# VHH binders against WD repeat-containing protein DWA2 (DWA2), part 29

Target 1, 350 residues: WD repeat-containing protein DWA2 (DWA2), of Arabidopsis thaliana (Mouse-ear cress) (q6npn9)
Amino acid sequence: MQGGSSGIGYGLKYQARCISDVKADRDHTSFLTGTLSLKEENEVHLLRLSSGGSELLCEGLFSHPNEIWDLASSPFDQRIFSTVFSTGDSYGAAIWQIPEPYGQSNSSTLECVASLDAHVGKINCVLWCPSGNSDKLISMDEQNLVFWSLDSSKKSAEVLSKESAGMRHSLSGGAWNPHDVNSVAATSESSIQFWDLRTMKKNNSIERAHVRNVDYNLKREHILVSADDESGIHLWDLRKTKFPVQELPGHTHWTWAVRCNPEYEELILSVGTDSAVNLWFASASSEHKTSESPVEASRQRVNPLLNSYTDYEDSVYGLAWSSREPWIFASLSYDGRVVIESVKPFLPRR
Key: E = the ipSAE of ESMFold2; O = the ipSAE of OpenDDE; V2 = 0.75 times the mean of E and O plus 0.25 times the DockQ between their complexes.

## First folded at step 16 (VHH; framework vhh_7qbe_3)

Design M4 (from K5 with S54T; at its last look DockQ between E and O 0.78; V2 from the best seeds 0.00; counts 0 for: pae E 3.5 > 2)
Fold by ESMFold2, look of step 16:
Order: structure tokens, then C-alpha cells, then sequence
Structure M4 (fold): chain B 350 residues (1-350), chain A 115 residues (1-115)
């Protein structure tokens, strides 16, 4: 399977694992990515898709003190982003600001606007509240969730709540429900846990082995996709979680991430340690799966794999749709190769 | 829990070659080799990405050792050529499992380079 032959490439010179859409950039399609260099110094690259859509331009290259394991752009300020970092026994998470003038330095020191210093172990992820007016964050280590309020003007982050997930659940990450800002899904080795941020209590779970990643459908209020059973991909209707509403074939090795398209509700991307990016067409809803109509049943039986991009030399860890141009996505493989692709050839036309 | 079992250690003459193996009980992302010589701290030897596409080596072994993996067999290898007495150590396999970073460890296999 030939993938990414028309893709736009950009090379980070070091190993890398994370990439984020700069959703708050109203003027350009932009991404932030960071490196896992074995040196003390690491880099954050701000990348912009050119006006002609033919190349990725580095608008800024910024030094970062440690290896970057997770990176997320603020949904409300294009100059603000979080990193999760570790080197040896050192670890942390912090909120950074890109200096002014925006994007004009080849290498400059990022301003640290807050450290997320309430964890007793390695931090696995930082989640931003998806509402455009929110200054709220969740950070997770293996056992704890911490809920924060960020004040960029005072250069501080305040702990609003902190709670243990209990019994060494080995939390790995999660996603914030875009349809209910009080709800967060947390992933672990044994389950997907659903937390109510008003009480900081988990109120439901889906028992699944090795849940690496989840994402909410932005257009279908109750639909969640999971990367679980190491290589599996499942869709869930959160109103009835005993069984998944659909299974996708997944990857031939460990599925690392899944991402629902922000505009096209049936499109899902996944990436994995089999060095592939897979584009999926998911069924419309669980109600269509129980339909008596032969036409609706046959639509659910169509091969869900629209394309497989396999032109990578290494595991693919980074994956982000562009919110500004929802037919565009970026992928990032461990060798530092960023690739921009368009899914327009696979959009419905008839 | 991820389990790692090393094998292939032994006695070998200086200038000779030896291949170490490490079998993992589950799926792994990055993997690597570390070693601990007599009276010394454990040190990094080599690492390899989950797909096998990216490798990194300590300066002391670069050009002499080759790390590789066979994901179908869930096995990591270290080919050691041009062995020197300073390579005498217990060699440990390490892997990234559920938690990020090379945090899962094997029991080690002893390599002794004589003459």
C-alpha cells in the first residue's frame, strides 16, 4: 500500500513523538512539534503550511530543556502550549509561551508561564479544556488526576482539585469530552474511566485491556473511539457501553493513537508501531447497525479502510487533524519525519 | 507485567563476536541494551525504535555493535563484533512497555571477554 506519495514533508533532525494542531491560529494551518534528543537540549518547531499548500515552513525553532513526550497547543491562544518532559530521573510538565515577535527567531528561549508541580511521579499527559474560553487543564500521572486553572497574565497555575484514581491503575492519558466540559475520559491498562470534574469521581468505566488512546467524536455527541487490546480499534455509544457499536481492524502491531475528524463525522485516523497511518470510514451510528433496511445494513458491511499510508521508516506516534482545514492531517514518525496529507480524494462526491 | 529474558552470553576471545538475544513477553515500543562491568555503574549500550528504523549507540561501542529486532518473534538482538576486554559485563535488556521510557528490565546475561 502506497501512502503519502503526494504528502508534504518536513524533517526534524532528532527523534520525536508528539505533534499538535495550533487550533487557535486563525490565519494559518500550523502545527507544533518537539523532539526527544538524547542531548540535554531539545527543540520545539512551529510549522506553517505555505499559502500555496505546497510546503511546510519552520516559523520558529525554540530550545526546550528536556525530552518532550507530550505536547499540546492551547485551544484559545496560539502562542501558549504545554509540554510533558522527562530526562533520566528528571520529569515535569509546564506551560510555555512563544516569545514576541511571534515566530521570527531561529532559536530562542521559551518563556515558562507555569509549572504543573503537583505530581509525585512521571506525568503522562496534559489535556486542555476544549471550550474556547476555558483556562482549565487536567494533568495525569500513573495514579493521579490534577485539575488546574491557568492564569497566563500572573504566570501561574492553581490546583482546583486533585484526586487519586486508586489501586495503581497505570493511567496513560485521556480526552476531554467536547460535548460536556465536566467530563473526562482517562485511559489505563484495564479500562476507560469516565470522570466527573465537578466531583472528581469516576462514575462509569468500560473494561478493556490495554487502552492506549481515546478520542471523542466532535459531531456525534455520545460516540467515543478507542485504541485498545493493543492493536484494536472500537467505537462506543456512551449511553450503552456493554458492547462496542463497531470494531475496526486496526493495525498489525500496537495502535498508538486514534483521532476523529473534526468536520467529517465518519472519518477516523489511526497510527501505530507498524509504521502505518490508517484512514477509516466508520458507520453512522449504532441505530443503523440494528436497521432492518438492506441498504443501511450493506453500508455497515463496506470495507472501512479507505487508505493506508505506509511510506514511513519508523513507528508513527504523532497524529493531528487540522481544525482550520479539516481535510488536512499531520503525522509524525519517531525518526522526526512530519508528513502533511489531504484526505480530499476519499471524501464523498456522489 | 512485561517480562524480558536475555540469552546468548558466554566466554569469548578478544577480537571475537557474540550475539545476545532478548525475548519480550508482550508488545514493546523502544528497546535497548545496558551493561554493568565489575565495580562500575550500569551504562547505556544501544537502543532501537519499535519498528527498528532508528538506532542509537554509545560512543564506546559505535561501529562494533549492531542492535536489531524481530517484531514477529518479539526478540531484540545485539551483535557484538571486535570484542575487547572492557566489554566484559552483565548485559541487560530494557524496553518501553506501558509507561514511556526504557523502564522494564531483564535479569541480564553475562559476557566475558578473555585474552
Amino acid sequence: as target 1 above (350 residues)
Amino acid sequence: QLQLVESGGGLVQAGGSLRLSCTASGRTYEMGWFRQGPGKEREFVASISGSGGTTYYADSVKGRFTISRDNAKNTLYLQMNSLKSEDTAVYYCAAEGWSYGLDSWGKGTRVTVSS
Scores: ipSAE 0.327, ipTM 0.670, lowest interface PAE 3.5, mean pLDDT 85
Fold by OpenDDE, look of step 16:
Structure M4 (fold): chain B 350 residues (1-350), chain A 115 residues (1-115)
Amino acid sequence: as target 1 above (350 residues)
Amino acid sequence: QLQLVESGGGLVQAGGSLRLSCTASGRTYEMGWFRQGPGKEREFVASISGSGGTTYYADSVKGRFTISRDNAKNTLYLQMNSLKSEDTAVYYCAAEGWSYGLDSWGKGTRVTVSS
């Protein structure tokens, strides 16, 4: 089935790895993306899906001083977002504000709201509190977690707490628990670590090597999905962390990232260095495994792979569901190609 | 810790060709070649994406050098054609390992181009 690329495309001038849903934009399906160029001036693009859903338009183009390694839109203000960037000698992180009016195709200057200057090591991510009313954020470097309070009016960020995860394992990223604002998952070379922000202590961990990325299920409490570099995708019940509830094969090369659908609890997207986006149907319901007959279990193994999007010429690193239209997602390949796709045909029939 | 081992360096006449290899001990994403000539700073030569779909070259080597990779073998290559005396340097392999960015480096392999 020559699945003709039904996707809507947008091309960046430079390489890129980061894309984020503009969750706070309730009027438009919008995404932010940032470039990763060592030699050129970098850019942040505000992209909006047209009202008809047929075009992806650049609503705003902004200059960014350094290559962007991480980008995340704030959940409370559509104009506020964070970046992690290279400084030549190290990495920095900052909070930016899109100037008003934005929408003119001319490169506008971002306003720096706050610099996150509490790190000595290589910063790897900034996480926003999933609560739409919270101005809290977390930054992580290879060894440390920093908990911040952002004051947009004062254009400052204050450190609330800082803690070291230890030198034994390098942190690579994480996710904020949408069901518990006091809980964060951090990925390391050897484990997924669960941190309590109130105590700044690690309460629990999943021992698993080379977890690249994690995401919480927004509809199911206690469900975490992980992307493992070599072993694919795993669904975890955080109440029983000895074994994954489900294993998915992931990608034919390295699995880079995974994202749970914000509305449809069974839908998961993944991206990888095989230049593909995969749509998965994952059911955490243990109930269907009870058929005792190995033969019946084999017949009912519904191929969890619903669709594979392969119209990419390079590794896909960026992935974001739309919160406004949860059947739409954006993907970003390293070559700077953004693709918007709809998964409507694969939605569970109500 | 990711280890990179370069090979293929040597003495070559101007106008000649040489192929460098870099073998990684494990998984890598972005990879690249750098070089350091006598009395010069280390400079970028070429880079390649994780999938191999995107390559970038320094202007000084564009059209003469080709970077490629074999992910099944965890190996990076640099085909160097039309070599010049100015290409004389220690060539270093760099790779993105667990942490993003080029955080792993080889020990280098020496390339000498004689006139």
Scores: ipSAE 0.628, ipTM 0.850, lowest interface PAE 1.0, mean pLDDT 91
ESMFold2 (binder alone), look of step 16: mean pLDDT 85; pTM 0.877

Design M5 (from K5 with L102Y; at its last look DockQ between E and O 0.71; V2 from the best seeds 0.00; counts 0 for: pae E 6.0 > 2)
Fold by OpenDDE, look of step 16:
Structure M5 (fold): chain B 350 residues (1-350), chain A 115 residues (1-115)
Amino acid sequence: as target 1 above (350 residues)
Amino acid sequence: QLQLVESGGGLVQAGGSLRLSCTASGRTYEMGWFRQGPGKEREFVASISGSGGSTYYADSVKGRFTISRDNAKNTLYLQMNSLKSEDTAVYYCAAEGWSYGYDSWGKGTRVTVSS
């Protein structure tokens, strides 16, 4: 089946690594993406899928002063988002607001709502509280977690708490637990750390080397998925963290990121430096029915790989499911190519 | 910690060619070459994406230098053609490892272009 790229494409002028679903936009399927250019002024693009789903349009183009390494849309306001960016000497983070009206303006300036300036080290990520009503966020540098309260009206962010993860751990990112607003997973070079935000203490950890990215299952409590640089994709039951409940091979090169589908609990997307997006069917059903029956052992190990999207010319770093249309996802390759795809053909038949 | 080791530097006549290599001790994503000439600041030369699908060059070396990589060998290359006296510098290999950006650097290899 010559899987001709049925995807809808959009090209950025510059390299890019970050793309985010605009979750707070309930009327449109929209994505934010940021560029990574050393030479030129960087840009944030607001992309909107047409009503017919046939075109990806730039709804807004905004100047951003520095290279964007991470970008995340706020869950409570479609105009509010965060970026992690280079500062020359290090990396910083800020909260931005898209100006009104932003229409098809090609030269609109973002308003800085707040700078997250509590870090001395290199910031790696900003995480928004998954509750749509929360103005809370977390930033992480290589060694520290900072818990923030954002006041958009005052254009300020206040540090609620700060804690060090220790010198032995280089934090690279994390995920906020959608099932517990007081819990965050942080990835390090040697482990996944689980932090309680109330106490700012690490309660538990999974000892696993080179976990690049993690994402929580939104429908299944206690399920976490990790992308490991060399070992692929692992599904974890947080109640039993000694071993993963499922292992997926990931990519033919390095696995960079994983995203759990917001609606379909078995669907996982991954991206990697093999220039591919993979769609996986993963079942966390611990019921290893040890069916003693040799006949059941022949149950056709259903290939967990449902589809592979390979129409990319460079590493794929950006990945986002649409919260509005959970069968749609956006991917971003390093060369600045955005692709929108539908996984409708692979949805479980209810 | 990721180790980068450059090789291939040396003395070459103007108009000549040289090939630099950089071997990484482990996995890398984005990689690049930088150089520092006498009395000058370190400057960008070329970069290559993790997959090798994209390459970028400084204007001063565009059309003369070619950056490439072999991921199976964890090796970065810089083919330098039509060398000029202005290309005289210590060339540094840089790589993205665990954190964003170039977080690992080699010790450098000296390239001298004689008139």
Scores: ipSAE 0.668, ipTM 0.848, lowest interface PAE 0.8, mean pLDDT 91
Fold by ESMFold2, look of step 16:
Structure M5 (fold): chain B 350 residues (1-350), chain A 115 residues (1-115)
Amino acid sequence: as target 1 above (350 residues)
Amino acid sequence: QLQLVESGGGLVQAGGSLRLSCTASGRTYEMGWFRQGPGKEREFVASISGSGGSTYYADSVKGRFTISRDNAKNTLYLQMNSLKSEDTAVYYCAAEGWSYGYDSWGKGTRVTVSS
């Protein structure tokens, strides 16, 4: 009750880099997060927002042997999630199952459903197919994409295909197109690459250096948002990729991640190493429509930054909207602090 | 890919001080110092967040060592005070470059603490 902070906080006891919405949890607004302690075994925390929306409660705490650099909940099964991990020379990615039932009187250890063992180097991310093909995954190291078929009941993962992105690209991550399950965007030092999973060929690219993160707009089929380390945030119409359709300033330091709101198509969040979370109004379709009245648009130029959340003490690396309550987001700063905020003040009442 | 160059190692008497530097050839996020003593495994010494806002230390060096960074110069520092003979090791600079985790390492700089 110190005031000045509007968010609901939860503290991990170790450093942390990743947080994921548990999209498949239809009963609660839930998040998964994991730690990256070099000294001790790491932890995965399953967090639930209380029914009154006043507390963030730990519903499960599970040991994980290595530092967790990326974590993603399955879109179709709230008990299934992936981790990407690395400690020193140890690295990997695995699919885990939260035990059932929950509680200390039952098993509190994670069961490994599958290891994604087809990489020759550290794995940078795991992407879940967002629809249709719930058993399909993509994993990436700096040089390769690997397309997997997962069978949770047999505790196995089969490589369907593996292809190189080329030596000069250094892949770092990506996003699966929610409007075309055969299309994946992969980020690299030199470009955003668009892959067709049926052929495992690059079928388009945006030549742009140092793109750290991308996200697809769930409501606008052709809109992709990108975060560059130093160049801010760009919106792209994938039908014409020569120039972005909108540019946003990003952060005063490196922009780490960008996330499109799953329901409110103009809302974008970003996080950065300037210890801020920024909420943007991104009207790419509206910008095109407002060009029909250019005089009024130019005289009524508005700052696209709706709010900046600055009550963090370190870089913010983790960011997730809630799919269940799309006005809610979770952020995670490196010191292990999870904060839940509402963007309701920036939504229209009617 | 990313190059890390350490400097500042040397011979120092117990109780003395040294300052290590590590210059990166490009942008980095988390950076840290690790060390490997004779016949020992490499161990964590200290780390600092990309912004410089958070620092973390191994218990054996807390209060004696200070990690810092200058992002304008792409340089990481380790100020080592009250050195002990147990601090004798090759010290490695590590950084998070493009890949997750510490994917870039320097060649190391030797620190020898004499009694």
Scores: ipSAE 0.101, ipTM 0.582, lowest interface PAE 6.0, mean pLDDT 84
ESMFold2 (binder alone), look of step 16: mean pLDDT 88; pTM 0.900

Design M6 (from K5 with G101A; at its last look DockQ between E and O 0.68; V2 from the best seeds 0.00; counts 0 for: pae E 10.1 > 2)
Fold by OpenDDE, look of step 16:
Structure M6 (fold): chain B 350 residues (1-350), chain A 115 residues (1-115)
Amino acid sequence: as target 1 above (350 residues)
Amino acid sequence: QLQLVESGGGLVQAGGSLRLSCTASGRTYEMGWFRQGPGKEREFVASISGSGGSTYYADSVKGRFTISRDNAKNTLYLQMNSLKSEDTAVYYCAAEGWSYALDSWGKGTRVTVSS
């Protein structure tokens, strides 16, 4: 089936790895993306899907002083977002505000709201509290978690707490639990660590090597999905962490990231260095495994792979569902190609 | 810790060719070549994405050098053609390991181009 590229494309001038849904934009389906260029001036692009859904337009183009390794839009203000960037000798993180009016194609200057200057090591991510009313955020470097309070009016961020995860394992990223604002998952080379932000202690961990990325299911409590570099995708019930509840093969090369659909609890997207985006149907319902007959279990093995999007020329690193239109997602390949796709044909029939 | 080992350096006449190799001890994502000439700062030469789908070159080597990789062998290559005296340098392999950015470096291999 020559799945003709039904996607809407947008090209960045430079390489890129980061894309984020502008969750706080309730009027438009919008995404932020940042470039990763060592030689050139970097850029942040505000992209909006046209009202007809037929075009992806650059609503704003902003200069960014350094190469962007992580980018995340705030859940409470569509103009506020975070970046992690290289400083040559190290890494920094900052909170930015898009100036008003934005929408003029001319490169506008971002306003720095706050610098997250509590790290000595390589910052790897900034996580926003999933609560739309919270101005809290977490930054992580290879060894440390820092819990912040942002005051946009004062253009400052205050450290609420800081803790070391230890030197044994390098942290690579994480996810904030949408069901518990006091819980964060951090990924390391050897484990997924679950941290309580109230105590700044690790309460639990899943021992698994080379977990690159994690995402919480927004509809199902206690479900976490992980992308493992070589072993694919795993669904975890956090109540029973000894074994994954489901395993997906992931990608033909390295699985880089996973994202749970914000509305459809069974839909998961993944991206990888095989230059593909995969749409998965994952059912955490243990109930169907009880058919005792190995033969019946084999017949009912519905191919969990619903679709594969392969119209990319490079590794796909960026992935974001639209919160406004949960059947739409954006993907970003390393070469700077953004693609918007719809999964409407694969939605469960109500 | 990710180890990078460069090889293939040597003495070559101007106009000649040389192929460098870099072997990684483990998984790498983005990889690149840098060089440091006598009395000069380390400079970017070429980079390649994890999948190998994208390559980038310094203007000074564009059209003459080709970067490639074999992920099955965890090996990076630099084919250098039409070498010039200005290409004389220690060439370093860099790789993105578990942490992002080019934070792993080899010890370098010396390339000398004689006139």
Scores: ipSAE 0.286, ipTM 0.681, lowest interface PAE 2.7, mean pLDDT 90
Fold by ESMFold2, look of step 16:
Structure M6 (fold): chain B 350 residues (1-350), chain A 115 residues (1-115)
Amino acid sequence: as target 1 above (350 residues)
Amino acid sequence: QLQLVESGGGLVQAGGSLRLSCTASGRTYEMGWFRQGPGKEREFVASISGSGGSTYYADSVKGRFTISRDNAKNTLYLQMNSLKSEDTAVYYCAAEGWSYALDSWGKGTRVTVSS
């Protein structure tokens, strides 16, 4: 990355909504992204940040038969990723493998390793188990969660369990708890639901309307961040879910996604339909103890917004930190523009 | 649950103009128009981003149709100019609901273009 003065750009040919960090790439800072062309011509791009940090290179360009609505790289195998897709009257989710050697054919067809075909409705997301091997997955439609075991040698996926969230909840996504592989958070119009995968039972919920997105803090085992339609971002201590421990303003339009930084526990990114990416510093644990008196409140103001990246011409939907270089993130706006930025100027001084 | 109500369909002569509207019951993100002619599959017509900053059109309508939105009124519009007989269809409003796709749909409004 060259710094913060302007991001490094890369243009897709079509509309796009999803981007994923290739966490398993230990050699390069890489991202996968896919197009959402309504004209049936879709692509997956494998992007690598150059060693000097000045250029975003296309290392692979692969055809994909359908519009890609969600894409996630396997945390343990850089050649494996999932897509959630639709075109016309069809929908689905599948697991793909990038052919070897990387980048020899930009239009090569991806190998389908498995299809996730236990849904009777549109699939919203696929979540990879963040710990262990890459053989456990969750997929969600508006009403159901399906828990899978992937067998790459048989090119198949087996349903381990399936459960309904109820007709009142329109599930939209979720996150797998990195601190407890048996726990998944699912988002809906009415709540954040916490599921135990051993029983497939909801064991808790946060009753809050219009939660769009959640992410777990990788360094603070009880902290969950949520984005809702009221332009707000909330931090939750899962030991005490009656009230959030911190509120952040979010965006001037809909807050679409939030992402906790994988190394710097106080850093949160958000993106929104106001064409902005916002970088937040969340340090709620100390603020409430020192702000209880009127005099103390008048002297202690903390502005949690560290920076707002506004050089976008459309809604920003895609957002991913780099796990390899955790001061780098990628954003994706609907017009197909990928931007790499560095938050290095905002990192804590030692 | 997000509800979408289309209006503005009707009979119009070829070469004429018509404006469709779609009012949403709540906040929306991407919105679009689709259409289905007799015996045809539903096809994409136009879409617009949540902010209104980006618009996209099927080749068959580009230059003739204009999609727009008024977020203060939760309303999507389709201005259809230079109408042709092949534009005859039921037009559906779609919006992105709680999933990450255009998954909330109206009941449709009929447009008939007479020669």
Scores: ipSAE 0.005, ipTM 0.428, lowest interface PAE 10.1, mean pLDDT 83
ESMFold2 (binder alone), look of step 16: mean pLDDT 86; pTM 0.879

## First folded at step 17 (VHH; framework vhh_7qbe_3)

Design N1 (from M2 with S49N; at its last look DockQ between E and O 0.80; V2 from the best seeds 0.65)
Fold by ESMFold2, look of step 17:
Structure N1 (fold): chain B 350 residues (1-350), chain A 115 residues (1-115)
Amino acid sequence: as target 1 above (350 residues)
Amino acid sequence: QLQLVESGGGLVQAGGSLRLSCTASGRTYEMGWFRQGPGKEREFVASINPSGGSTYYADSVKGRFTISRDNAKNTLYLQMNSLKSEDTAVYYCAAEGWSYGLDSWGKGTRVTVSS
């Protein structure tokens, strides 16, 4: 569909796995995405939501030599982003700069700012420090966590620290704690691990199989959301990690990613290999006292699934809220379809 | 570290059928079949998403081959019908493991179609 009630679409010509909000773009609602073409040069697309909100426009199309498996825009500079990539037996991660003039250039060439060359194994993700010093990065392979300082002037990245995840060596991703820039969560096949970047030591973990993805709540300091293949979605209070504080059903197949809304603290999006995007309202506590009336108590038990978007033809792997317009999100299915939706109809008033 | 073992190849008469299997040593996400014929480069045959709900086929095999998977058994299948001499190849199973990327490959199973 071209815009309207099912969202605003944009088609990549190739398969794709990743999309990122261009958080540092203060003028437009923008996203970056990249392709997985085996036969052709790969592409990074810079997409902008039109002024009227009716169309998703390609502001820039850039060549990338490798298949792009992860992509993240710098939260501080709209021209800077990372890719994690592979082709055949080659793998890597790099930091790229979109050349000037931004959004007005005929240039299709990205400039490499740095290569992240401290990994022995395949790199799974790059995380940007969400606040404070904007030149800090984390990259992960299956066994190692590497903490970097980026020097854009010298076009280089320096390893500040590197540490092994121990005997369990299947790290897949993570999230940087926006409330404590010294804390990072890393996901693995067997656990969620919490690392202190000052010491590069693991200081807590949640033992749980097949955790694919996590995200921190921007408005609730101790709340983390996790996606498990088979167990759905769990909310954790990091002060008391023995049991989750809330469980959501997730997807009819594996839940691939979860994202907490940057402004509306109870909204969570998830995507899955069931070709669906689900919007959740996560309220575990009764803000209203239990009434003597069963009817009033019954009305406060809300179905947590606010909406399910199912008009996709393949697994949905990419998911990003817009920080600029927090009622807007982008999704990306493996067949290269980007869809923009607004959740305004579902916004709670608490 | 993910290991893939193909089976089910063999000699078959043109017009006949074969069913290939690929058993994985662990959980798999995206999976596919590729083949390499005599004197040719390895080429895509079919792929399937983790749920089994989305499948893709090369034009040369559409309507004749069916890809499927049984996630409880960690097994991928390729049902090959109406086989032609040009289907003669070594068939490879490929899968995405816990780390991203379709980077785990089997050693292949040979299919020979006689006419």
Scores: ipSAE 0.678, ipTM 0.860, lowest interface PAE 1.4, mean pLDDT 86
Fold by OpenDDE, look of step 17:
Structure N1 (fold): chain B 350 residues (1-350), chain A 115 residues (1-115)
Amino acid sequence: as target 1 above (350 residues)
Amino acid sequence: QLQLVESGGGLVQAGGSLRLSCTASGRTYEMGWFRQGPGKEREFVASINPSGGSTYYADSVKGRFTISRDNAKNTLYLQMNSLKSEDTAVYYCAAEGWSYGLDSWGKGTRVTVSS
């Protein structure tokens, strides 16, 4: 059954890798995406799903001075977001504000709220504190974590602390623990590192090669999901880090990113360089009912792959669940194609 | 640090063909070819995604050049057909390694197309 792409599409003019849910928008299902053009003419697009859910509309198109490698919407203000960008010779990060009125301008200039200029290095991501009341953020480069306080009123960001992860490991990204605002997971070439922001020390690590991306389960404390380039997807119980709780095969090529559903704890999305998005059903509950019969255990192995979306022409790098409508997600392929999909048919029957 | 080594450059007559290779010392994600002609700025030639399923070309080389890769060999290729004098340049291989961006470049291989 050639599952016809039921998704709603939007095309960017240029290549892109970054997409983010506008979490603070409670009125609309909205996404921000940024282009990755070698030319200085990059763009940030504010996309909004129509009220009927049938169209993806560009509510705002903004010029951005450089190619965008990371983009993250702030959890506390729908107009505020961060970008990591390259100038060709260097990398930088900045906090931007969408001009007023929100969503009414077809072409406007972003206001720079703060530049993270004190962070000199090949910055790869900016993480926002998941607490809606926090103006804290983290920037990471290949070796360093920088902890920031943002003052939007003063249009400034101040470094609170900085620490090096060491030269042995190249950091590629991370996730802020939604259950502990003092904890951050950082991904490296050889491990997942867990950092305490109070001490700026690494307290623990999971030894795993080529972890590209991690995401915390929002409903289950101590559950972390990782996207590993070659080995697929792993669910971890942070209380027992020696072995993953569950292994998923991931993609037919490299698994690039993973996202836990904000409402449905068992639903996980992944994207890969096989030009696919996969929807997974994963249960962290160790209650493997030891069905006594190996035969019964084999029959009950429900295929954890619920659906595969393959109507992409290039690698899929961007992925975001909607916080407002947790059954909706956005994906972004390198060619600049945004697709909105609904997973309603796959939701657990209450 | 990821190392890239280009090979296959040389002198070729107009209308001729040449195949360039780029060998990477490790895993690469996005890869591409750039070129720099005499007195010109470095320009994009072609790129290929990690799986090899998607390719992009500059308009000036579209239909004449073919980019491909062999991930098992960590090698990038550029088949150049119907070469023109304006294709004369040093050709550079670029790759995205573990870190984001085209952070690795080869030393280049010279291609000279004689009229």
Scores: ipSAE 0.517, ipTM 0.802, lowest interface PAE 1.4, mean pLDDT 91
ESMFold2 (binder alone), look of step 17: mean pLDDT 87; pTM 0.891

